# VH-VL binders against b7kms5: the designs that were tried, part 2

Target 1, 80 residues: b7kms5
Amino acid sequence: DTFETVRNTIRIESEVDESLRQLCHEERITKETWLEAAYLYLCEKPEELAQVIQLAQERLSQRKAIADYKRAKTMQERFL

## First folded at step 1 (VH-VL)

Design ia8 (framework fv_iratumumab)
Fold by ESMFold2-Fast, scan of step 1:
Structure ia8 (fold): chain C 80 residues (1-80), chain A 122 residues (1-122), chain B 107 residues (1-107)
Amino acid sequence: as target 1 above (80 residues)
Amino acid sequence: QVQLQQWGAGLLKPSETLSLTCAVYGGSFSGYYWSWIRQPPGKGLEWIGEINHGGSTNYNPSLKSRVTISVDTSKNQFSLKLNSVTAADTAVYYCATLSGYDLYYEGAFDIWGQGSLVTVSS
Amino acid sequence: DIQMTQSPTSLSASVGDRVTITCRASQGISSWLTWYQQKPEKAPKSLIYAASSLQSGVPSRFSGSGSGTDFTLTISSLQPEDFATYYCQQYNSYPLTFGQGTRLEIK
């Protein structure tokens, strides 16, 4: 009972997931512990954390663009 | 975080036009689809339609002949007009948006207005 | 239009119970389904998107499963704040359609 955990379901890009799975397999760690370690490490490195946040914002903007494109396609194919 | 505030409508008589407005605060109006959804008392939810920043609309076919959704990009507002109302249009009306952040979120309404009760009675 | 049917329409349960609610689509919707929770006089709150992805800030006791036509929402250990009406919604095809709702009530 040293750690209390929460269960989260996260959807990430398939290629990123495959790369992360390979890393975890080679190093004998889990995705969960890698995510925890990465976040904790970055919290101690403000400049590196800011760079990661910037990359996250860029990826978020790309997902917004893809979502908009997919919605337009769905409307044309299924509604009209 | 994005917040939606809505106003308008109230008590209407049959044949009148329902008019509601939704204002977007705390986030970008562009890049999203903005929807209207209604819920008759004690019943389930019905999607009315959506609009984007550019003014493109999609409407539920069951309401298409009576519904107009419009956008005022200078005010970050979008509005619903439903003409020729009847008692069947009595419902709580919500404005809502999809996050648009992930392709898997495009159908999930994660931000909602407070709701507006519209009652149609003679 | 795709018809969404929920089962049961209502159920009674006690705090600590494991609760399951089912949703069936009249045609295949892949994983394009969202679950919502609605409390009286409040707007719905999204819980799960893409059939199984937990919305940020939603407690881990909520989970979703299924694909195609049959979907399930599970609450592993019911809490007092979970008594509400639950809706499923498909976003595979327009118009977007919701289930009729499942009302979860105190036993």
Scores: ipSAE 0.005, ipTM 0.627, lowest interface PAE 10.6, mean pLDDT 84

Design ia9 (framework fv_iratumumab)
Fold by ESMFold2-Fast, scan of step 1:
Formats: C-alpha cells, structure tokens, sequence
Structure ia9 (fold): chain C 80 residues (1-80), chain A 123 residues (1-123), chain B 107 residues (1-107)
C-alpha cells in the first residue's frame, strides 16, 4: 500500500451532492478521487484557490444565518 | 484517523491567563468549527466557544468577556486564552471538532476530541 | 440559555439489563440533541445525533427517541463496556448546552 488514507464524514447540500454524483457516474470516477483531484489542482493555482475559499466562506455564512433564523423562529413559536 | 493533540499550562494562580493550544492531524482544518469545552472535576460539560478556518468565532455569553479563541491556519492549530481565572475555572479542558449540517439544521456532533488538559487554579 | 436536565443522576445495573436514561430541555429543541458516552479519564464519544440517529460503529443495542423537550437513551442489553457516564447536548440554539450527566455503575 503506497497511500495512507483517512476516513472523514462530509455533509453537503443535497442539490450539490446529486450533481456531483451524476458527474462521477458519467466520468467513471469516485467522489473521493474527484475531491482529491480538485483540491490538488486548486493548490497549483493560488488565484483560483482564493476564489474558491471566498465562495466557501460566503456559503458557510449563508448557512449559519439560515440556521440562526430557524432557531430564533423555533424559540418564538415555543415560547409565545 | 483525525487526531487532536492539545497542550498548555496546567497550574495557575487566581487572576492569571489560561492558555491552551490544539493541533489537528490527519484531516482538513477547513470546513469545520473547532470548539473548546471544559469539565470541572466530577461535574458536567460546558461549551466555551468555537472558531473556523477563517477566524469567525462564537463564544458562550457567560465567558465572552474573558475568552479569546484564535487560529493558526499554517500549523492547523487553534488556541484558547481565558483571562482573570478563579478557582471556578478549574477543569479538564478539551478541544473538539464540531460538525454542523446547516442545510437542515438538524445535525451536529463533536466527533473528534483532544486528550484533555487538566487546569488547576489555586493559590 | 437552554437547560438540559438528566434523570436519573446515577443508576446501578447488571450486565444484560435494559437501561433507560432521560433528558429534558427547558424549552423546545426539536430533535437537535446528541448523546455522548464518557469513560473515566477519557474524552466523550458521540453515540446518537438528531435524537435518534445511531453513529457509525455504535452497537445496535443503543437507541434514542424523543422530540421537543423529552428525550430518552436506551441500552437494550447492557454489556460490561457500557458502564460509563452519559450526556445529552442540545444544538437548537447558542450557547450549546449539556445535561449534568447520568453515571451508570455496576450493581
């Protein structure tokens, strides 16, 4: 065995997951190898890597805002 | 295979600053919130706060005036500083990885934990 | 803050027993509750998330149920390695809060 691997659980939006699964099926690759290749490619392109990181930060901020809103709404409904 | 390793000072006097560091091995630092959680001897768990790769923090309001969590992304490390300690701050301190599934808001866990650091505050 | 209260605070049981531990939230938390197991001198381990979803690698004798304010962790047939302290944790709102723990001891 020439590669050491680790197991991680990744949670992504269902729409993105479905699109990625379709891509992997069409190209005959695995989700694992696609993620490795995408990261390695971006590491060789600092400008593109920075853009992807910015998008990731924006998506995370949006998800947090939605989660915070849902919590506040749940609190409001429970303790009218 | 993700492993969290922590270190820092164990014995403090009242009014001093507690400083602990946690290093992440075997996995990606980005994509997660990294938390500090403490446990006084014989008592339950208390969440202190969290930080992400970009440096965004959330703190427990009860500790917010005294706590600072920071990241060093080049080393995949994050650190806790707690100012003005008292005997009530005596606890085992843990670092932990938090997973948030924000799409549905229904999934969260601390799935990897550091080994723990006993911090004793006494005169 | 949401207060999490566990019952009982301790219980004694024998191998093979069915054990139930309860957790009550001071306000509604939907199903946003995680159960942890902690052995002496060790960090906690996640057992169940979203109130009822079993973590990968956790034995099927563990199960969780409940929603809103009342939650239960059940061990259907207690094994020697299950003697530990169990904690519930809510993630409905900040700050994240834990129950005080239930200590499961050998009878």
Amino acid sequence: as target 1 above (80 residues)
Amino acid sequence: QVQLQQWGAGLLKPSETLSLTCAVYGGSFSGYYWSWIRQPPGKGLEWIGEINHGGSTNYNPSLKSRVTISVDTSKNQFSLKLNSVTAADTAVYYCARGTYYYGSGSLFEFDYWGQGSLVTVSS
Amino acid sequence: DIQMTQSPTSLSASVGDRVTITCRASQGISSWLTWYQQKPEKAPKSLIYAASSLQSGVPSRFSGSGSGTDFTLTISSLQPEDFATYYCQQYNSYPLTFGQGTRLEIK
Scores: ipSAE 0.000, ipTM 0.587, lowest interface PAE 16.4, mean pLDDT 83

Design ib1 (framework fv_iratumumab)
Fold by ESMFold2-Fast, scan of step 1:
Structure ib1 (fold): chain C 80 residues (1-80), chain A 123 residues (1-123), chain B 107 residues (1-107)
Amino acid sequence: as target 1 above (80 residues)
Amino acid sequence: QVQLQQWGAGLLKPSETLSLTCAVYGGSFSDYYWSWIRQPPGKGLEWIGEIDHSGSTNYNPSLKSRVTISVDTSKNQFSLKLNSVTAADTAVYYCARGYSYGLEDYYYGMDVWGQGSLVTVSS
Amino acid sequence: DIQMTQSPTSLSASVGDRVTITCRASQGISSYLTWYQQKPEKAPKSLIYAASSLQSGVPSRFSGSGSGTDFTLTISSLQPEDFATYYCQQYDSYPYTFGQGTRLEIK
């Protein structure tokens, strides 16, 4: 009768968050339930799951490259 | 390697406002939550709250009415203000890096810490 | 709030000993647990994240195990530099909470 939940700390890109917030508002759902539904749906769709994992790997690679660039730039400027 | 340097108040009187600032060097600022943790003398660790690049905050409910954490993205700094201090707020205060990525590629939790700032509240 | 309880609160050991420290959560936290080492007058250092993943640069003699509510930190062969206070911390739910600490002392 009760749901057992876990509270996650997740940061996503501002543009993606804005788009997801708009979708959730229009459909009258929450970001938490969207995330749960998306994962559960993809677990039943191996080909789609593989595509999502590939996109996630690409996005992670981009974030790492940006982080590396920002780190190098900050070191170049010494300390602000 | 990422480093956190903190500065701010040392000695306060009861009822004053504690103000500490933490600066982030050598790493990505926008991909993490940034936390404040404190440790009273001879006691354990207490999480105060966290903030991200966009200014989104989460606070420990036990301190929420007195705590404000803010961010200055242009300087890669975040700051703690604790209002109406009492002797119970005497502690070493730490800033620390939290985590926003998936666990396999980065540490999740507080993996980089500032040097700590001793704040003493006395009459 | 999730209460984290460590056992024992203090432990005496000799160099070369196998040491185990336990941490219990008052409710399930999956694997969202970090172990820290703190030496006097220093900031805590993260050792293990996600209950069992060794932090980069931490010696392999440190290991973590467990999931749900019961967690263990093991030091397979204690070294002189390992005498410190150890804390567990959950990050499953806000507020993040720490155990009370286990002080590892020279026997």
Scores: ipSAE 0.000, ipTM 0.601, lowest interface PAE 14.8, mean pLDDT 83

Design ib10 (framework fv_iratumumab)
Fold by ESMFold2-Fast, scan of step 1:
Structure ib10 (fold): chain C 80 residues (1-80), chain A 122 residues (1-122), chain B 107 residues (1-107)
Amino acid sequence: as target 1 above (80 residues)
Amino acid sequence: QVQLQQWGAGLLKPSETLSLTCAVYGGSFSDYYWSWIRQPPGKGLEWIGEIDHSGSTNYNPSLKSRVTISVDTSKNQFSLKLNSVTAADTAVYYCARDEWELLGPYSYFDLWGQGSLVTVSS
Amino acid sequence: DIQMTQSPTSLSASVGDRVTITCRASQGISSYLTWYQQKPEKAPKSLIYAASSLQSGVPSRFSGSGSGTDFTLTISSLQPEDFATYYCQQYDSYPYTFGQGTRLEIK
């Protein structure tokens, strides 16, 4: 084969993974090829790529906020 | 490649203080929480507590009166002290890495030290 | 503290068997559950996090399911290297708590 590939481990929300897995099964593609195609498609659409980046930033912020809230709540209930 | 190496006391008498240290090699120290977990012979796992690079700690309430976890960021090390030990503290003690800070709501212990057997007997 | 109860406490099985073990939390923990495998004299190895997400390098015969209070770990076709003790762990609330373990033994 002429392609050089790298192996990545990606951690995503279980609900998102389940939905993506089902889509890939129904369309008979792999998560790897879907990820490549999605990125390549968005690189041709700078305004849409910017929107996806904003969504990614929002999701990251939400994850951090939830983690911070859970830590503060647990410490408050247990120690404060 | 990240490795955890631990060392410290093996045989203690009741009332003594348990002291163990864990060193982190080959990876980021400041991006994770670092935990101590113990396992009495033939029994299950018990989480003792955690610390981050800033010295912020969370302890298991069952041990809070006796436990102190500390960090030395200049050496990428963290340590456990458990006061007033009894036979019930006999266990293999593990240090472990927790991805809590990087994964937001997800957490798991993905890297463990080799374990240190601590026996408390008279 | 959230109590984690595993069932069964021990299980005997043969290579090729489908094995299912369960874990119940005393209160809702969403999907904040990790499954570990521990072999004699070794530290535990994480297999599955977020109840159903397979860790990198873990064989596809392992799968997890469940949310809220009831969770399962399934091994679809048991291999010789799978004989071990399995633990569930919640990370919804401090203190983190583990189940008592399920010992999987050769029949």
Scores: ipSAE 0.000, ipTM 0.601, lowest interface PAE 13.3, mean pLDDT 84

Design ib11 (framework fv_iratumumab)
Fold by ESMFold2-Fast, scan of step 1:
Structure ib11 (fold): chain C 80 residues (1-80), chain A 124 residues (1-124), chain B 107 residues (1-107)
Amino acid sequence: as target 1 above (80 residues)
Amino acid sequence: QVQLQQWGAGLLKPSETLSLTCAVYGGSFSDYYWSWIRQPPGKGLEWIGEIDHSGSTNYNPSLKSRVTISVDTSKNQFSLKLNSVTAADTAVYYCARHSFDYIWGDSRYYFDYWGQGSLVTVSS
Amino acid sequence: DIQMTQSPTSLSASVGDRVTITCRASQGISSYLTWYQQKPEKAPKSLIYAASSLQSGVPSRFSGSGSGTDFTLTISSLQPEDFATYYCQQYDSYPYTFGQGTRLEIK
């Protein structure tokens, strides 16, 4: 009885990771199984899924702004 | 959806300035970097440079002395000028959008949408 | 600059074949690699980004793999519309660089 899995490396905000890690430790589950369960649960709840997607889009927009700032700063330093 | 349309120079003589413009329709302009890429006939692709809505530019060092990219945010357009052209500058020129790499969430971008291309021929 | 080298430079194949194209970077680029398809007189079309992530609308017969310096594009069952030139591109560092291309021809 095995499931075929893929290995992902993802970057998330450190505060979120620390909170999630604490939750997983206390509940005796892994980050992998929490992610799978959360996604599957939300797929059965269209209105909640839509709200999560909206929050994800807002967080992505903020990360893009930070990434663009860092990129511009790096280019100024390397190429002057 | 997002569409890039380009226009500008076709036939040039050596020493002239190449000028091309790319207009963006159907999407956000200010959230992206925009690039120019060229392809000489029968050869591979070469990145020329990029610009964002604020006018911040990065150029390929091989072309930096001759290239200028500018932006007109009120029209959602960006333009390429390449000075002192020679026969080596004969190529199809493309404009393209940088898409955020959603897998890593890092400051690295790939090209997702491309303009139709503009053939520029430099001949005496 | 990071040099991108594709292999082979050209290959001939038949509809239904499994086709593999490779791309090698002169230094490590992690997974910051895109594969493009270009048909004659057309702009390149993005197929795969982040080395292995399929673009929306691209058929599942296309797949990418690899990390670091060695990368592979695979077409599991070649279709008539797949005859084209394929390019890899790194976006790890400036300037962005492309491979020389692999021309896929009908056998």
Scores: ipSAE 0.000, ipTM 0.648, lowest interface PAE 10.7, mean pLDDT 85

Design ib2 (framework fv_iratumumab)
Fold by ESMFold2-Fast, scan of step 1:
Structure ib2 (fold): chain C 80 residues (1-80), chain A 122 residues (1-122), chain B 107 residues (1-107)
Amino acid sequence: as target 1 above (80 residues)
Amino acid sequence: QVQLQQWGAGLLKPSETLSLTCAVYGGSFSDYYWSWIRQPPGKGLEWIGEIDHSGSTNYNPSLKSRVTISVDTSKNQFSLKLNSVTAADTAVYYCARTPLGYFDWLPHFDYWGQGSLVTVSS
Amino acid sequence: DIQMTQSPTSLSASVGDRVTITCRASQGISSYLTWYQQKPEKAPKSLIYAASSLQSGVPSRFSGSGSGTDFTLTISSLQPEDFATYYCQQYDSYPYTFGQGTRLEIK
């Protein structure tokens, strides 16, 4: 075989993971190949890629807000 | 791609102020907390404190009365000042980065500076 | 402050050995634990965060497990470059605290 691969560990929302697993099971593909195909497809579609990046930025912003809240709560209990 | 470069104090006398600066190259400055961590010779690691791009700080309570961490976002630099040093402050000092956000907010130090040996002696 | 205690403080091993290092927190820290590797005169390198998540670029022979108060770092087949001091760190509560270190030496 000809493919050179790397191993990555990523964290995603449980609900998203379950939905993706169901899709992969029904279509007889793997999460790895779906991720590769999705990225390659979007790289050929600049307008769609920009929309995906916007969604990613929004999701990241929401997660940062949650993380900041947790840090503030810990600091309040330990120091304030 | 991300590099942390630090510089500052080497040899200090008791009662002087320790000053170190860390510059960040090749990465986003605003998406991280930036920490100082020290290691006395032959001993373990001690977290000193952290700062974000807005200047918000968290300090180790054991050092809080003597420590100031500041940030210069225009230069992507942050600095440590430790007042009233004693021989107990002799250590290698490291700057380090902690990712922000849900996905990678977990405060693990993923990139470190090269370290600066600070010796306090009379 | 949360106290982190590592065991053993030192061990000797041979290339190819399976090595386990443990870390115990004085109170529950969920999975908020990171493992670091430090070689002489170098800064520490992050190996595993969130108790079991492998840092990007770290070989798969390193693995972490545990939650609450008891944590383990495992090297499945020790390589020459793995001889170093290993530290655990908790990030459940301020101040962040580290274990005293485990020194892994060539037998």
Scores: ipSAE 0.000, ipTM 0.607, lowest interface PAE 12.4, mean pLDDT 84

Design ib3 (framework fv_iratumumab)
Fold by ESMFold2-Fast, scan of step 1:
Structure ib3 (fold): chain C 80 residues (1-80), chain A 123 residues (1-123), chain B 107 residues (1-107)
Amino acid sequence: as target 1 above (80 residues)
Amino acid sequence: QVQLQQWGAGLLKPSETLSLTCAVYGGSFSDYYWSWIRQPPGKGLEWIGEIDHSGSTNYNPSLKSRVTISVDTSKNQFSLKLNSVTAADTAVYYCARLGEYQLLYGSDAFDIWGQGSLVTVSS
Amino acid sequence: DIQMTQSPTSLSASVGDRVTITCRASQGISSYLTWYQQKPEKAPKSLIYAASSLQSGVPSRFSGSGSGTDFTLTISSLQPEDFATYYCQQYDSYPYTFGQGTRLEIK
């Protein structure tokens, strides 16, 4: 049973990445297997999955707000 | 078990295009980023750029206007082209694997390197 | 770009000595630092990743420490095969950048 895999590149916050790297090192697992396991586990737990989605939506909103602020600041500095 | 073998042009004239190819043997190709790194004689290391099996690239901004990295997944090969060379491009060029994507523990290091190719740019 | 500065640029030591090499980043890179060893006319060899994790197959006399901006590579008891140039490298952000190197020479 040979696995067929897809490589995806994602960008995550450095503090989260460092924490995840530490976990993977201590538990002797990889980031990709942790991600697969976490997703599969949550798919079997609808209420927990909903909470994770809510957190993801909050994090996305925060990143959008930061991006909007930086964009507005650049426009002010460029066209004053 | 994994080996990188590289080949390509050694002596160039100013304004010519540098072309090097790296072949990956004995391991997974699609699970890693593959990089080019150079070292001018007597100097330190400079990262040029990286590519994955899908052709997604990241380049050093200092070289971005002159550099192209490409991949041939059918041959497990990736290649470097550097346009408009000058004497400042004289260096040993290495291909390397970034070991971040591994089944066990990962390494986040350039853990497998090619043998190096000396490229000399002279008139 | 993040600038990596190594100290010293060169040092002389004897077999059996404890050797320390330092690396400083111009901004915080957490633990996203790798150490390499390079012998004349050879490609670099990775020694330590994530600031302190020993690469498989590397002797235990090598160790790394530090986080943020200050990092150290230590060789606890220098062996003849350890005379080489050592480089640090950050992988916190693009472009990846290397220190200028520390040349370790026999006394």
Scores: ipSAE 0.000, ipTM 0.612, lowest interface PAE 13.9, mean pLDDT 84

Design ib4 (framework fv_iratumumab)
Fold by ESMFold2-Fast, scan of step 1:
Structure ib4 (fold): chain C 80 residues (1-80), chain A 121 residues (1-121), chain B 107 residues (1-107)
Amino acid sequence: as target 1 above (80 residues)
Amino acid sequence: QVQLQQWGAGLLKPSETLSLTCAVYGGSFSDYYWSWIRQPPGKGLEWIGEIDHSGSTNYNPSLKSRVTISVDTSKNQFSLKLNSVTAADTAVYYCARDSPYYDILTGHDYWGQGSLVTVSS
Amino acid sequence: DIQMTQSPTSLSASVGDRVTITCRASQGISSYLTWYQQKPEKAPKSLIYAASSLQSGVPSRFSGSGSGTDFTLTISSLQPEDFATYYCQQYDSYPYTFGQGTRLEIK
C-alpha cells in the first residue's frame, strides 16, 4: 500500500454529520476522503482557509459556552 | 505529546495535611480541566476534584470540607492539599487531564505516574 | 451520587477469546461514559470515551456500546497484554463516579 494512515476519533455535531453523510452517499465517496480533499483544497486557498478558521473559532466559542453552562448547572443541582 | 509528573510528601501522621503537586509538560494547559483521583490499596478509583487554568474548582462533596486544589499557570502546575488526614486517606493519588472546556466528552486521557500516600501513626 | 455497577467482578479468558464487560448506571447518563484499562502498579489508561469512541492509539479490537444506563466493553480477540482491570466512569453528573472494576485474568 502507498498510503500510511492514522486512525482518528473525532466528534462533530449530529446535524453536520447527517448532512455530510448524505453528501458522501450521493457522491459515493467516504467521509475520510472528503475531509482530506477539503483540507488539501483549502491549504491552496489562503483567504478561504482564513474564513474556515474564523468559523471554526466561532463554533469552538459556542461549544465552550455550552460546556460551561452544563458544568455550572450540574454543580448547582448537586451542591447548591 | 503530553506528560504529567507528580511529587509530594508520601508518609503522614493522622491530622496532618497531604500536599501533592503535578507539573504538565507539552500540549495546551489553559484549555483543559485538571483532576486529582485516588485509589486506596486493593480498591477502586475515587474522583477528588478538578481545576482549570483560571482557578475554578469542582470538588467531590465527600471531601469538599478538607480539600483544596490550586493552580500555578506560570509553571503549568496544579496542587492538591487534603487537611486532617486519617488512615482512610491512604491511597495512590493520581493527577490527570480531564476534558477540555469546549468538549466535555473526552474523559481523563493523560495520567501522572501516581504518588503513594500512607497515613499511619 | 450515581452508582456505577460492573459485571462480572472478575472473569477468566484465553488469548483469542471474545470478552464482554458490562457497566450499569443507577440513573441515565446519556453517553457520558469512559472505559479505562489499568495494569498492576500503573496509572489507568483511557480506552473509550463517549461510550463508543475509541481513543487514538487504542487497538481496534476494543469497542464500546450502550447509552442511558447499560453499557458494554468488548474485546473481540483477546491478546496477552489485555489482562488487566477495567473500569467504567460516568461524567454526566458531579461527583464523577467509577465502577468497582472488572479483573480480567488468564484462564
Scores: ipSAE 0.000, ipTM 0.641, lowest interface PAE 11.9, mean pLDDT 86

Design ib5 (framework fv_iratumumab)
Fold by ESMFold2-Fast, scan of step 1:
Structure ib5 (fold): chain C 80 residues (1-80), chain A 123 residues (1-123), chain B 107 residues (1-107)
Amino acid sequence: as target 1 above (80 residues)
Amino acid sequence: QVQLQQWGAGLLKPSETLSLTCAVYGGSFSDYYWSWIRQPPGKGLEWIGEIDHSGSTNYNPSLKSRVTISVDTSKNQFSLKLNSVTAADTAVYYCARVKYDSSGYFVEYFQHWGQGSLVTVSS
Amino acid sequence: DIQMTQSPTSLSASVGDRVTITCRASQGISSYLTWYQQKPEKAPKSLIYAASSLQSGVPSRFSGSGSGTDFTLTISSLQPEDFATYYCQQYDSYPYTFGQGTRLEIK
């Protein structure tokens, strides 16, 4: 019985990645197994899962605002 | 699985306001920018502008003084108003969807379009 | 605004032919270029993005190449359903601009 895996490419903030990498190094685990464990743990904790989803929604909103700013700035630099 | 359906005025006189609406069915509204693109008879395409679910807009500078794009999130609709029309505004008008990543780069290009609306401006 | 110029404006070809359409930008746009196919009375269909990346569901006979200012769309073996007008579009700079189109007609 072996695990069937899927390869995913995800983009996360550099500071978050660096912190997570350091944690994985110190605990002798991989990013992949930490992500799996975190998700599985949160699925058993509905109140904590809701809090994580809220944080994710806030971070997504911030990223969208940054993207919108970058687009507007690019247009402004070309025509102003 | 997303479908864009558009409607609005077909025949206009010079100086009138062009008004078109696009409704989105079967897909997420909040994760995309919603665009208007036009095509004069026998000519190429011209990007008019875009809007997201929060009402944030980007307009083509050549049309910015005459164009307004608005959104009604309760109906999953967005609309184009172009004032002070002239014969040069005669075109097929399309609504379309685009998606950007967090860095402002394209994730989805104009892959989903409305059926198009012919607007004729004639005196 | 970045001006996009396509060449030729029209061409005639036969089924099975190799067809090449070119697009030139008035300034460097890296690889930020999309190709569209448009049939009469229909909305455009995206074929290729990022100058050379094939859209999902588009036949492999379509390919794109180029960077900077000069770009090409190639159809390696023309099929009856490929007779249409083709447009290029840059997305390096706002406003997005399109070429004038290349009409591909039956010989």
Scores: ipSAE 0.000, ipTM 0.577, lowest interface PAE 15.8, mean pLDDT 84

Design ib6 (framework fv_iratumumab)
Fold by ESMFold2-Fast, scan of step 1:
Structure ib6 (fold): chain C 80 residues (1-80), chain A 122 residues (1-122), chain B 107 residues (1-107)
Amino acid sequence: as target 1 above (80 residues)
Amino acid sequence: QVQLQQWGAGLLKPSETLSLTCAVYGGSFSDYYWSWIRQPPGKGLEWIGEIDHSGSTNYNPSLKSRVTISVDTSKNQFSLKLNSVTAADTAVYYCAREGLYSGSYLSPFDYWGQGSLVTVSS
Amino acid sequence: DIQMTQSPTSLSASVGDRVTITCRASQGISSYLTWYQQKPEKAPKSLIYAASSLQSGVPSRFSGSGSGTDFTLTISSLQPEDFATYYCQQYDSYPYTFGQGTRLEIK
């Protein structure tokens, strides 16, 4: 009836956000309930949870590499 | 290359609204998030909130009920309004650029404005 | 909120010394930590982001290390211009939070 909730802010890739928003609209659910359900489902499946964690670590490394290269490119273009 | 210049406020009385503006020169405006950060005299730094060129905002929950950040993309400016000020809001206020807009959090506040001292006293 | 605690709160050192400042997060923040330098009456300057990546234009004597909850900033050989207050900041979760600062003073 009444759930205690907390408000969190996150940033995700815009393409991923757009795809998730479309999924939620089509299935008539909300982003927050999808996130809760996805996490709870994975917590009951250790092997799948491990794979998701591995993907998350890969995406984190990719973000750092891309951010570093894009910043270097921006500086190069401005000082050329 | 990138320069942030800020102005506004100064001396306020309790209950008034704090208003500061920051202008961005020499770089891309639409590729970044832009933040406000404050520092009470002799104390540490507190993040207030952020905005992007489309007007999307995130605020510190401790200030969310009193704070509004807005953007004027035509002038490459963004502004802070803080309502119902008290002596606890006395601080140097800074504007700052936050990393790459492309959803990267790997390069946080790399350019800062000069700071604006706001004093709240009766 | 994630609390950031720095130690020491102040230290005195001489030019040429190796100085280490530490920062502890109240929960895991991976490598989402930046270090700033602030001189009196000036805005902070970013030194290190992602715990260990040196900002462009920052001298190589500055280095950062750590992940999870425990982080360090090291200055390998202090120069006169390095006397300042240093802050750590996490950017893993909103709201962004800063340490209380470490004041580096000349002996």
Scores: ipSAE 0.000, ipTM 0.592, lowest interface PAE 15.1, mean pLDDT 83

